# VH-VL binders against q0aze0, part 69

Target 1, 268 residues: q0aze0
Amino acid sequence: MKIILVNNRFKENTEKKAQEIAGQLSALNVEVIIDNGLDEPYAGTVDFIMVLGGDGTMLRAARRYGQRAIPVLGVNMGTVGFLSNIEINELAEYLPLILREEYSLEARMMLEVAVFQQQSLLTRVFCLNELLLRSNSPRMLSFALEISGQKLEPYRGDGLIVSTTTGSTAYSLSAGGPIADPQLDAFIVTPVASHIINKRPLVVSPEREISLHLLEEREAIIGIDGQIKMDFGAENRVLIKRAPHPLLMVNLKAKPFFTSIDRSLQRQ

## First folded at step 23 (VH-VL)

Design SA5
Fold by ESMFold2, look of step 25:
Structure SA5 (fold): chain C 268 residues (1-268), chain A 123 residues (1-123), chain B 107 residues (1-107)
Amino acid sequence: as target 1 above (268 residues)
Amino acid sequence: QVQLVESGGGVVQPGRSLRLSCTASGFTFSSFNVHWVRQAPGKGLEWVAAITYEGSNTYYAESVKGRFTISRDNSKNILFLQMDSLRLEDTAVYYCAKDRIYYSHAFYGMDVWGQGTLVTFSS
Amino acid sequence: DIQMTQSPSSVSASVGDRVTITCRASQGIKSWLAWYQQKPGKAPKLLIYAAKFRQSGVPSRFSGSGSGSDFTLTISSLQPEDFATYYCQQDNNRPLTFGGGTKVEHK
């Protein structure tokens, strides 16, 4: 069996714990690849991914590995968010089930984001929470939102968030978007400080294709999962659609979303 | 530079067919939606048809639906208008035009136009 | 189909005049309206897109306004090269439709 351990090298507790867990797994004849973010993603065949840390570490793992249809387990190391399933002190209890592959999977929709400069592809990334378009100056943006060839009234404001249902509790929530059941597949489109009356958040079918471009030259940025940033101007476009594969999140311990929602938001 | 050049206009008889071509250069043709627009002598502009950049969707004015077919060959950078069952009311200069926004399934304005090709009738 | 009604059909004006052209849609088209200029024997030229944004290279004396169903093109100080016919076009709905045109003529 081959497992990737994903950790955050800037959190010393997670680095030491990752080394400890890797040693324990090696003693059980499990091949372990540590991904602390420094190297390119491991390209070989892998059976399981274990994420040691909070939601931010899971977001990086999803971006790196989420399209590969590999089970991903979130292991909390202190701050319980929305994406961990078990606590680190419970790992020994659940390890036999992991090794025997006795767990269920919950699929979480991801975004596929393609950013263009003119007609040239600059980057294609996959993300779990959201794409943010926002002004990078004191001036408001004027921009067009197209959903499957249908043009909405132009937006004017600080920006726009296109999120998954998983991302509904992240930046989208702070901008006034709804909390969504992460078992649903949908886009949530949330304006940021809109100057246009009646621009409410939209919930959109995952089968739609979403695009954005500026209607006039302004300095803007796009952000992806709060972790990738790039400049965005009048010659750029962003195309967003459902990623080909969902993130396959391992479920070992029951975590009823609605029963725990207020506690999860408080610890965020 | 960015250019569109129409060809294939001429004098035809009513009820016959004609195929117009529009050759594109100086831009990535396959990235943009393109249109046909016509103008009868002394009259205003009339939008005729459009086709999306990948060729997947076509749209027509009611006056030409069922008689005209828009198509494109992205490998050759050519837009076509097949005009069947021509009527006297089809007398016009026909322009091809490029939409301004790439990789879109909507229309945002026609920023580059050809010089036009004239279609007229004889007996 | 959305019908676009321009007015006036023509206007006689002098260099330096302020010229205002209106365009009304038969139903709401949001702000998705373009303005074109056409000189005799020439192809149309895009002036304004999305009701109010000037195309690159268009002089600042041209401005557009309006949303919903009522729109205006204004030429703040007419220049000799501005004598032409002006067309609005909605691009909110298919089929796309033009207004009937407004000819701006020298007095």
Scores: ipSAE 0.838, ipTM 0.930, lowest interface PAE 0.9, mean pLDDT 92
Fold by OpenDDE, last read:
Structure SA5 (fold): chain C 268 residues (1-268), chain A 123 residues (1-123), chain B 107 residues (1-107)
Amino acid sequence: as target 1 above (268 residues)
Amino acid sequence: QVQLVESGGGVVQPGRSLRLSCTASGFTFSSFNVHWVRQAPGKGLEWVAAITYEGSNTYYAESVKGRFTISRDNSKNILFLQMDSLRLEDTAVYYCAKDRIYYSHAFYGMDVWGQGTLVTFSS
Amino acid sequence: DIQMTQSPSSVSASVGDRVTITCRASQGIKSWLAWYQQKPGKAPKLLIYAAKFRQSGVPSRFSGSGSGSDFTLTISSLQPEDFATYYCQQDNNRPLTFGGGTKVEHK
């Protein structure tokens, strides 16, 4: 068995814990790769990914490895979030189950985000939570939202979020989006400070494609999962569709999503 | 320089066929939806047909549906309009035009036009 | 099909005049209306897209407004080079449809 431990190099406690866990796994004849974000994603084949930290670390892990159809376990290390399944102090208890592959998987839809400039592909990213278009100036954006070739009324506002159902409890929620069942595959399209008062978010079929482009030149940015940032201008387009592979999240412990929402949100 | 150049126009007899061509240069032709628009002498503009950038979808005005066929060869940067069963009312200058926005199945305005090619009929 | 009705069909004006052209759609087309300028013997030129956004290179004296079914093209101060025929065009629905045109000519 080969396992990747994903941690945050900026969190010393996660580094130490990663080394400790690596030692334990090695003693059990498990090959371990530690990914703290310093280097490029490990290119070799692996059987399991263990994420040590919070939701941010999980998002990074998803972007780096989610397309590879590898089981991903979130191990919470003292943070509050939605993407961890067990606590770090529970790892020893569940380690035998992990090694025996006695766990269930929950498929979470990811986004495939393609950003273009003048017909050239700038980047293609798979992400778990959301794509954000927002103004980088005090002025509102005017942009076109296209869904499967259908043009909506031009948007005017600070921006727009296109999120997965997993991402519904992230930035989309802060912008007034609905909380979605993570077992549902769908796009959530949430306006950010729309010129139209009470502009309602859209729930869109995962079979559809979404695209955005500016209708006039403004300073704007694209954000992905709150971690990737890039400039976005009138010559750019972003195309969003369901990623071909979902993130396979490991369920070792039952986590009641709906009954824990209030608790999780209050602590953020 | 972004450019569209129409060709193939001329004098034709009613009921006959004619094929127009539009050659694109100066931009990535395969990334844009393109249109045919015609204008009868002394009359206004009339949208004729459109084809998406990958050629998977075609759209026609009712006046030409079943008679005209829009197609494209992205490898050669050429747009075509096959006109069959031509009628006197098809007399017009035929323009090809590109859409503003790339990689879209919607239309957002035509920002580049050719000079047009004239189709007339013999009496 | 969506019918586009332009008014007036022609307008006589002088240099410096404010010229207003209207376009009405037979049904709602959101903001998906374009305006074109055409001079004799020339191909049309895109002026405005999405009802109110000027195409690159278009002078600021040209402005578009409206949404839904009623749209307006305004030339704030007519210049000698602005004498031409103007067309509105909706691209909200297929088939695409043009207005009948408005000829702006010398008074």
Scores: ipSAE 0.904, ipTM 0.954, lowest interface PAE 0.5, mean pLDDT 95
Fold by OpenDDE, look of step 25:
Structure SA5 (fold): chain C 268 residues (1-268), chain A 123 residues (1-123), chain B 107 residues (1-107)
Amino acid sequence: as target 1 above (268 residues)
Amino acid sequence: QVQLVESGGGVVQPGRSLRLSCTASGFTFSSFNVHWVRQAPGKGLEWVAAITYEGSNTYYAESVKGRFTISRDNSKNILFLQMDSLRLEDTAVYYCAKDRIYYSHAFYGMDVWGQGTLVTFSS
Amino acid sequence: DIQMTQSPSSVSASVGDRVTITCRASQGIKSWLAWYQQKPGKAPKLLIYAAKFRQSGVPSRFSGSGSGSDFTLTISSLQPEDFATYYCQQDNNRPLTFGGGTKVEHK
């Protein structure tokens, strides 16, 4: 068995724990690769990914490895979030099950985000939570939202979020989006400070494609999962569709999503 | 320089066929929806047909539906308009034009036009 | 089909004048209206898209307004090179449709 440990190099506790776990796994004849985000994603084949940290670390792991159809376990290390399944102090208890591959998987839809400039592809990214378009100035943006070739009324506001159901409890929620069942595949399109007070979020079929482009020359920013940032102008377009592969999240411990919402949100 | 150049116009008899061509240069032709728009002498503009950037969808004005066929060859950067069963009311300058936005199945205005090619009829 | 009605069909004006052209759609087209300028013997030129946004290179004296069914093109101070025919065009629905045109000519 070969396992990737994903941690955050900026958090010493996760680094130390990654080394400890690596030693433990090595003693059990498990091959271990540690990914703290410093280097490029490991390109070789692996059987399992263990994410040590919080939601941010999981999002990074998802972007780096999510397209590879590898089981991903979130191990919480004292943070509050929605993407961890077990606590670090529970790892010893569940380690035998992991090694025997006795666990269930939950498929979480990811976004495929393609950003273009003058018909050229700038970047293509798979992400677990959301794509954000926002103004880079105090001025509102004017942009076109297109869903499966259908043009909506031109939008004016600070920005727009296109989120997965997983991402519904992230920035979309702060912007007034609905909380969605993570087992549901859908896009959530949430306006950010629209000039129309009653502008409602949209729940969109994962079979549809979403595109955004500016209608005027303004400085804007594209954000992905709150971690990737890039400039976005009038010559750019972003195309969003369902990723071809979901993130396979490991479910070792029953975690009731709906009964845990209040607890999780209150701690944030 | 972004450019569209129409050709194939001329004098034709009613009931006959004519094929127009539009050659694109200076931009990625395969990334844009393209249109045919015509203008009868001394009259206004009339949209005729459109084809999406992939060529997968075509759209026609009712006045030409069933008689005209829009197609494209992205490998050669050429747009075509096959005109069958031509009528006197088809007399016009025919323009090809590109849509403003790339990689869209919707239309957002025509920002580049050709010089046009004239189609007329002999009695 | 959506019918586009332009008014007036022609307008006589002088250099420096404010010129206003209106376009009415037979049904709501949101903001998906374009304005074109055409000079004799030339192809049309895109001026305004999405009702109010100027195409690159278009002078600031040209402005568009409106939404829904009623739209306006305004030339704040007419210049000699602005004498031409102007067309509105909706791209909200297929088939795409043009207005009848407005000829701006010398007084």
Scores: ipSAE 0.896, ipTM 0.947, lowest interface PAE 0.6, mean pLDDT 95

Design SA5
Fold by ESMFold2, fold request of step 26:
Structure SA5 (fold): chain C 268 residues (1-268), chain A 123 residues (1-123), chain B 107 residues (1-107)
Amino acid sequence: as target 1 above (268 residues)
Amino acid sequence: QVQLVESGGGVVQPGRSLRLSCTASGFTFSSFNVHWVRQAPGKGLEWVAAITYEGSNTYYAESVKGRFTISRDNSKNILFLQMDSLRLEDTAVYYCAKDRIYYSHAFYGMDVWGQGTLVTFSS
Amino acid sequence: DIQMTQSPSSVSASVGDRVTITCRASQGIKSWLAWYQQKPGKAPKLLIYAAKFRQSGVPSRFSGSGSGSDFTLTISSLQPEDFATYYCQQDNNRPLTFGGGTKVEHK
């Protein structure tokens, strides 16, 4: 069995814990690859991914490994979030089930985001929560939103969020978007400080292709899961569609979304 | 640098066929939607047809639907208009034009136009 | 099909005048309207897209306004090179449709 341990060495002091867990797994004849964010993603075949940390560490794991159809377990290291399944002090209890592959999987839709400049692909990334387009100056943006070849009224405001249902509790929520059941496949399109009064959040079929471009030159940025940031101008265009594979989240311990929602929101 | 050049216009008899070509240069042709627009002598502009950048979607004005076929060859950077069952009211200068936004399935304005090619009829 | 009605069909003006051209759509087209300029024997030139944004190289004396079904092109101080015919076109719906044109001519 080969496992990737994903941690953030600079958060929750997880580096020592990751080495400890790697030692325990090696003693059980499990091959362990540690991904602390410094090296390229492991390119070989693995059976399981264990994320030690909070939602931010899970977002990085999803970007690196989410398209490989590998089970991903979130292990909470003290900060309550939306993406962990078990606590670190419960790991020993659940480890036999992990090794025997006795768990269920919950699929979480991901975005495929392609950013272009003058018809050239700048980057293609997969993300779990959202793409943000926002102004990078005091001036508002004017921009076009196209959904499957259909043009909405031009937007004017600070920006726009295109999120998954999993991302509905992240930046989209702060911008006035709805909380969505993460088991649904959908895009949630949430304006940020729109000057167009009737620009409400939209819930959009996962089969749609969504694109954005500026209608006039302004300093803007694209943010992806709050962790990737790039400049965006009048020569750029972004295309968003459902990623080919969902993130496969391991479910060892019952954590009903709706029962837990108030507690999780208090800690974010 | 960015250029569109129409060809294939001429004098034709009613009921016959004609094929117009538009050769593109100076831009990535396969990234942009393209259009045909016509103008009868002394008259206004009439949009005729468009085709998406990958060639999968075509759209026509009602006046030409069923008679004209738009197509493109992205490997050769050529836009075509096959005009069948020609009528006297098809007399016009035919322009090809590039849409301004790349990798789109919508239209945002025609920012580059060709010189036009004239289609007329003999008596 | 969305019908586009321009008015007036022609206007006589002098250099320095403010010229206003209107365009009305038969249905709402949001702000998805373009304006073109055409001189005799030449291809049209894009002036304005999305109702109000100037295409690169278009002088600031040209401005567009409006949304929904009513749109205006304004030339704030007419120059000799501005005598031409102007067309609106909606690009909200397929098929795309042009207005009938407005000829701006010297008094």
Scores: ipSAE 0.843, ipTM 0.933, lowest interface PAE 0.8, mean pLDDT 92
Fold by OpenDDE, last read:
Structure SA5 (fold): chain C 268 residues (1-268), chain A 123 residues (1-123), chain B 107 residues (1-107)
Amino acid sequence: as target 1 above (268 residues)
Amino acid sequence: QVQLVESGGGVVQPGRSLRLSCTASGFTFSSFNVHWVRQAPGKGLEWVAAITYEGSNTYYAESVKGRFTISRDNSKNILFLQMDSLRLEDTAVYYCAKDRIYYSHAFYGMDVWGQGTLVTFSS
Amino acid sequence: DIQMTQSPSSVSASVGDRVTITCRASQGIKSWLAWYQQKPGKAPKLLIYAAKFRQSGVPSRFSGSGSGSDFTLTISSLQPEDFATYYCQQDNNRPLTFGGGTKVEHK
């Protein structure tokens, strides 16, 4: 068995723990690769991914490995979030199950985000939570939202979020989006400070494609999962669709989503 | 420089066929929806047909449905308009034009036009 | 089909004049209206897209406004090169449809 441990290099406690766990796994004849984000994602074949840390680390792991159909386990290390399944102090207890592959999987839809510059592909990213279009100046953006070839009324506001249902409890929530069942596949399109008061979020079928482009030259930024940032101008266009493969999240421990919302949203 | 150049116009008899061509240069032709728009002498503009960038969808004005066929060869950067069963009312300058936005199945205005090619009829 | 009613059909004006052209759609087209300028013997030129956004290179004296069904093209101060025929065009629905045109001519 080969396992990737994903941790956050900026959090020393996660690095230390990753090394410790790596030692333990090695003693059990498990091959271990530690990914702290410093290097490129491991390109070899692996059987399991453990994410040590919080939601941010999980998002990074999803972007790096989510398209490889590898089970991904979130191991929380003292943070409050939605994407971890077990606590670090529970790992020893569940390790035998992991090694025997006795666990269930929950498929989470991911976004495929393609950003273009004058017909040239700048980047293609698979992400678990959301794409954000946001103004980089005090001026509002004017941009076109297209869904499966249908043009909506031009948007005017600070920005727009296109989120998965998993991402519904992330930035979309802060912007007034609905809380969505993570087991549901859908896009959530949430306005950010729209010029139209109380503009409602859209829930869009995962079978549709979404695109955004500016209607005038403005300083704008696109953000992905709050971790990737790039400039976005009038010559750019972003195309969003459902990723071809979902993230396979490991469920070792029962963690009912709706009963855990209150605790998770308190961010204590 | 971005350019569209129409050709194939001329004098034709009613009921006959004519094939117009539009050659694109200076931009990635295969990334844009393209249109045919015509203008009868001394009259206004009339949208004729459109085809999406990959050629998968075509759209026609009611006045030409069943008679005209829009197509494209992206490998050669050429747009075509096959006009069958031509009528006197088809007399016009025919323009090809590209849509503003790339990789879209919607239309956002026509930002580049050709010089047009004239189609007329013999008496 | 969406009918575009453009008015007036012609307008006589002088250099420096404010010129206003209106376009009414038979049904709501959101903001998906374009304005074109055409000079005799030439192809149309895109001026405004999405009702109010100027195409690159278009002078600031040209402005578009409106949404829904009523739209306006305004030339704040007419210049000699602005004498031409102007057309509105909706691209909200297929088939695409043009207005009848407005000829701006010398007084």
Scores: ipSAE 0.903, ipTM 0.953, lowest interface PAE 0.5, mean pLDDT 95
Fold by ESMFold2, fold request of step 26:
Structure SA5 (fold): chain C 268 residues (1-268), chain A 123 residues (1-123), chain B 107 residues (1-107)
Amino acid sequence: as target 1 above (268 residues)
Amino acid sequence: QVQLVESGGGVVQPGRSLRLSCTASGFTFSSFNVHWVRQAPGKGLEWVAAITYEGSNTYYAESVKGRFTISRDNSKNILFLQMDSLRLEDTAVYYCAKDRIYYSHAFYGMDVWGQGTLVTFSS
Amino acid sequence: DIQMTQSPSSVSASVGDRVTITCRASQGIKSWLAWYQQKPGKAPKLLIYAAKFRQSGVPSRFSGSGSGSDFTLTISSLQPEDFATYYCQQDNNRPLTFGGGTKVEHK
């Protein structure tokens, strides 16, 4: 059995804990690959991914491995978030179930994001939470939102968020978007500081294709899961659709979304 | 230089067919939506048809629907307008035009135009 | 189909004049309106898209305004090269539709 342990190299306690867990697993004849973010993603066959840390570490794991249909377990190491399933002090209790593959999976929709400059693809990334378009100057943006070939009234403001339902509790929420049940597949489109006061968040079918471009030259950026940043100008377009594969999140411990939502939000 | 050149215009008889071509150069034709627009002598502009960059969607003015067919060959950078069941009212200069936004299924303005090709109607 | 009504049909003006052309849609089209300039014997040229944004290379004396169903093209100080016919076009709905045109001509 081969497992990837994902940790954040900038948090020393996750690095040391990853080494401890790797030792424990090696003693059980399990091959372990540590991914601390420095190297390219492991390309070989892997049976399971453990994410040691908070939501940010899970987002990186989802971008690196989410399209490979590998079970991903979030292990909390202090900061309560939305994407962990068990606590680090419970891992020994659940490890036999992991090794026997006795767990359920919850599918979480991901975004496929393609960014272009003058017809040339700059990048294609898959993300769990959201794409952000925002101004990179004191001036507002004017931009076009197209949903499956249908044009909405031009937007004017600081930007726009296109999120998954999983991302509905992230930046989208802070910008005034709704909380969505993560078991739903949908896009949530949330304006950021819109000058047009009647622009409301939209909930959009996952079968739609969403695109954005600026209507006039401005300095803007595209942000992805709050972790990737790209310059965006009048020559760029971004296309967004549902990713081909969801993230497969491991469920070992019951964690009812609606019962726990207030606790998770208080920690943000 | 970005360029569109129409051809295939001429004198036609009522009820006959004619095929117009528009050859594109200097840009990635397969990335852009394209249009046909016509202008009868001494008259204003009339939008005729459009086709999306991949060729998956076509749209027509009511005056030509069912009689005209827009198509494209992205490997040869050519836009076509097949005009069947021609009427007196179809006498015009026909322009092809490029939409300004790439990889779109909507229309945002026509930023490059050909010089036009004249279709005239014998009575 | 959306009908686009331009007024006036023609304007007689001198170099330096401020010229205003109005375009009205038969129903709301948001801000999805374009303006074109056409000189005799030539293809149209895009001036303004999305009601108010100038196409690259268009002089700043051209400006557009409006949303919903009422739109205006303004030439702040007419130049000799601006004598032409001007068309509005909505691109909110299919089919796309042009206005009837406004001819700006020398006095």
Scores: ipSAE 0.849, ipTM 0.933, lowest interface PAE 0.8, mean pLDDT 92

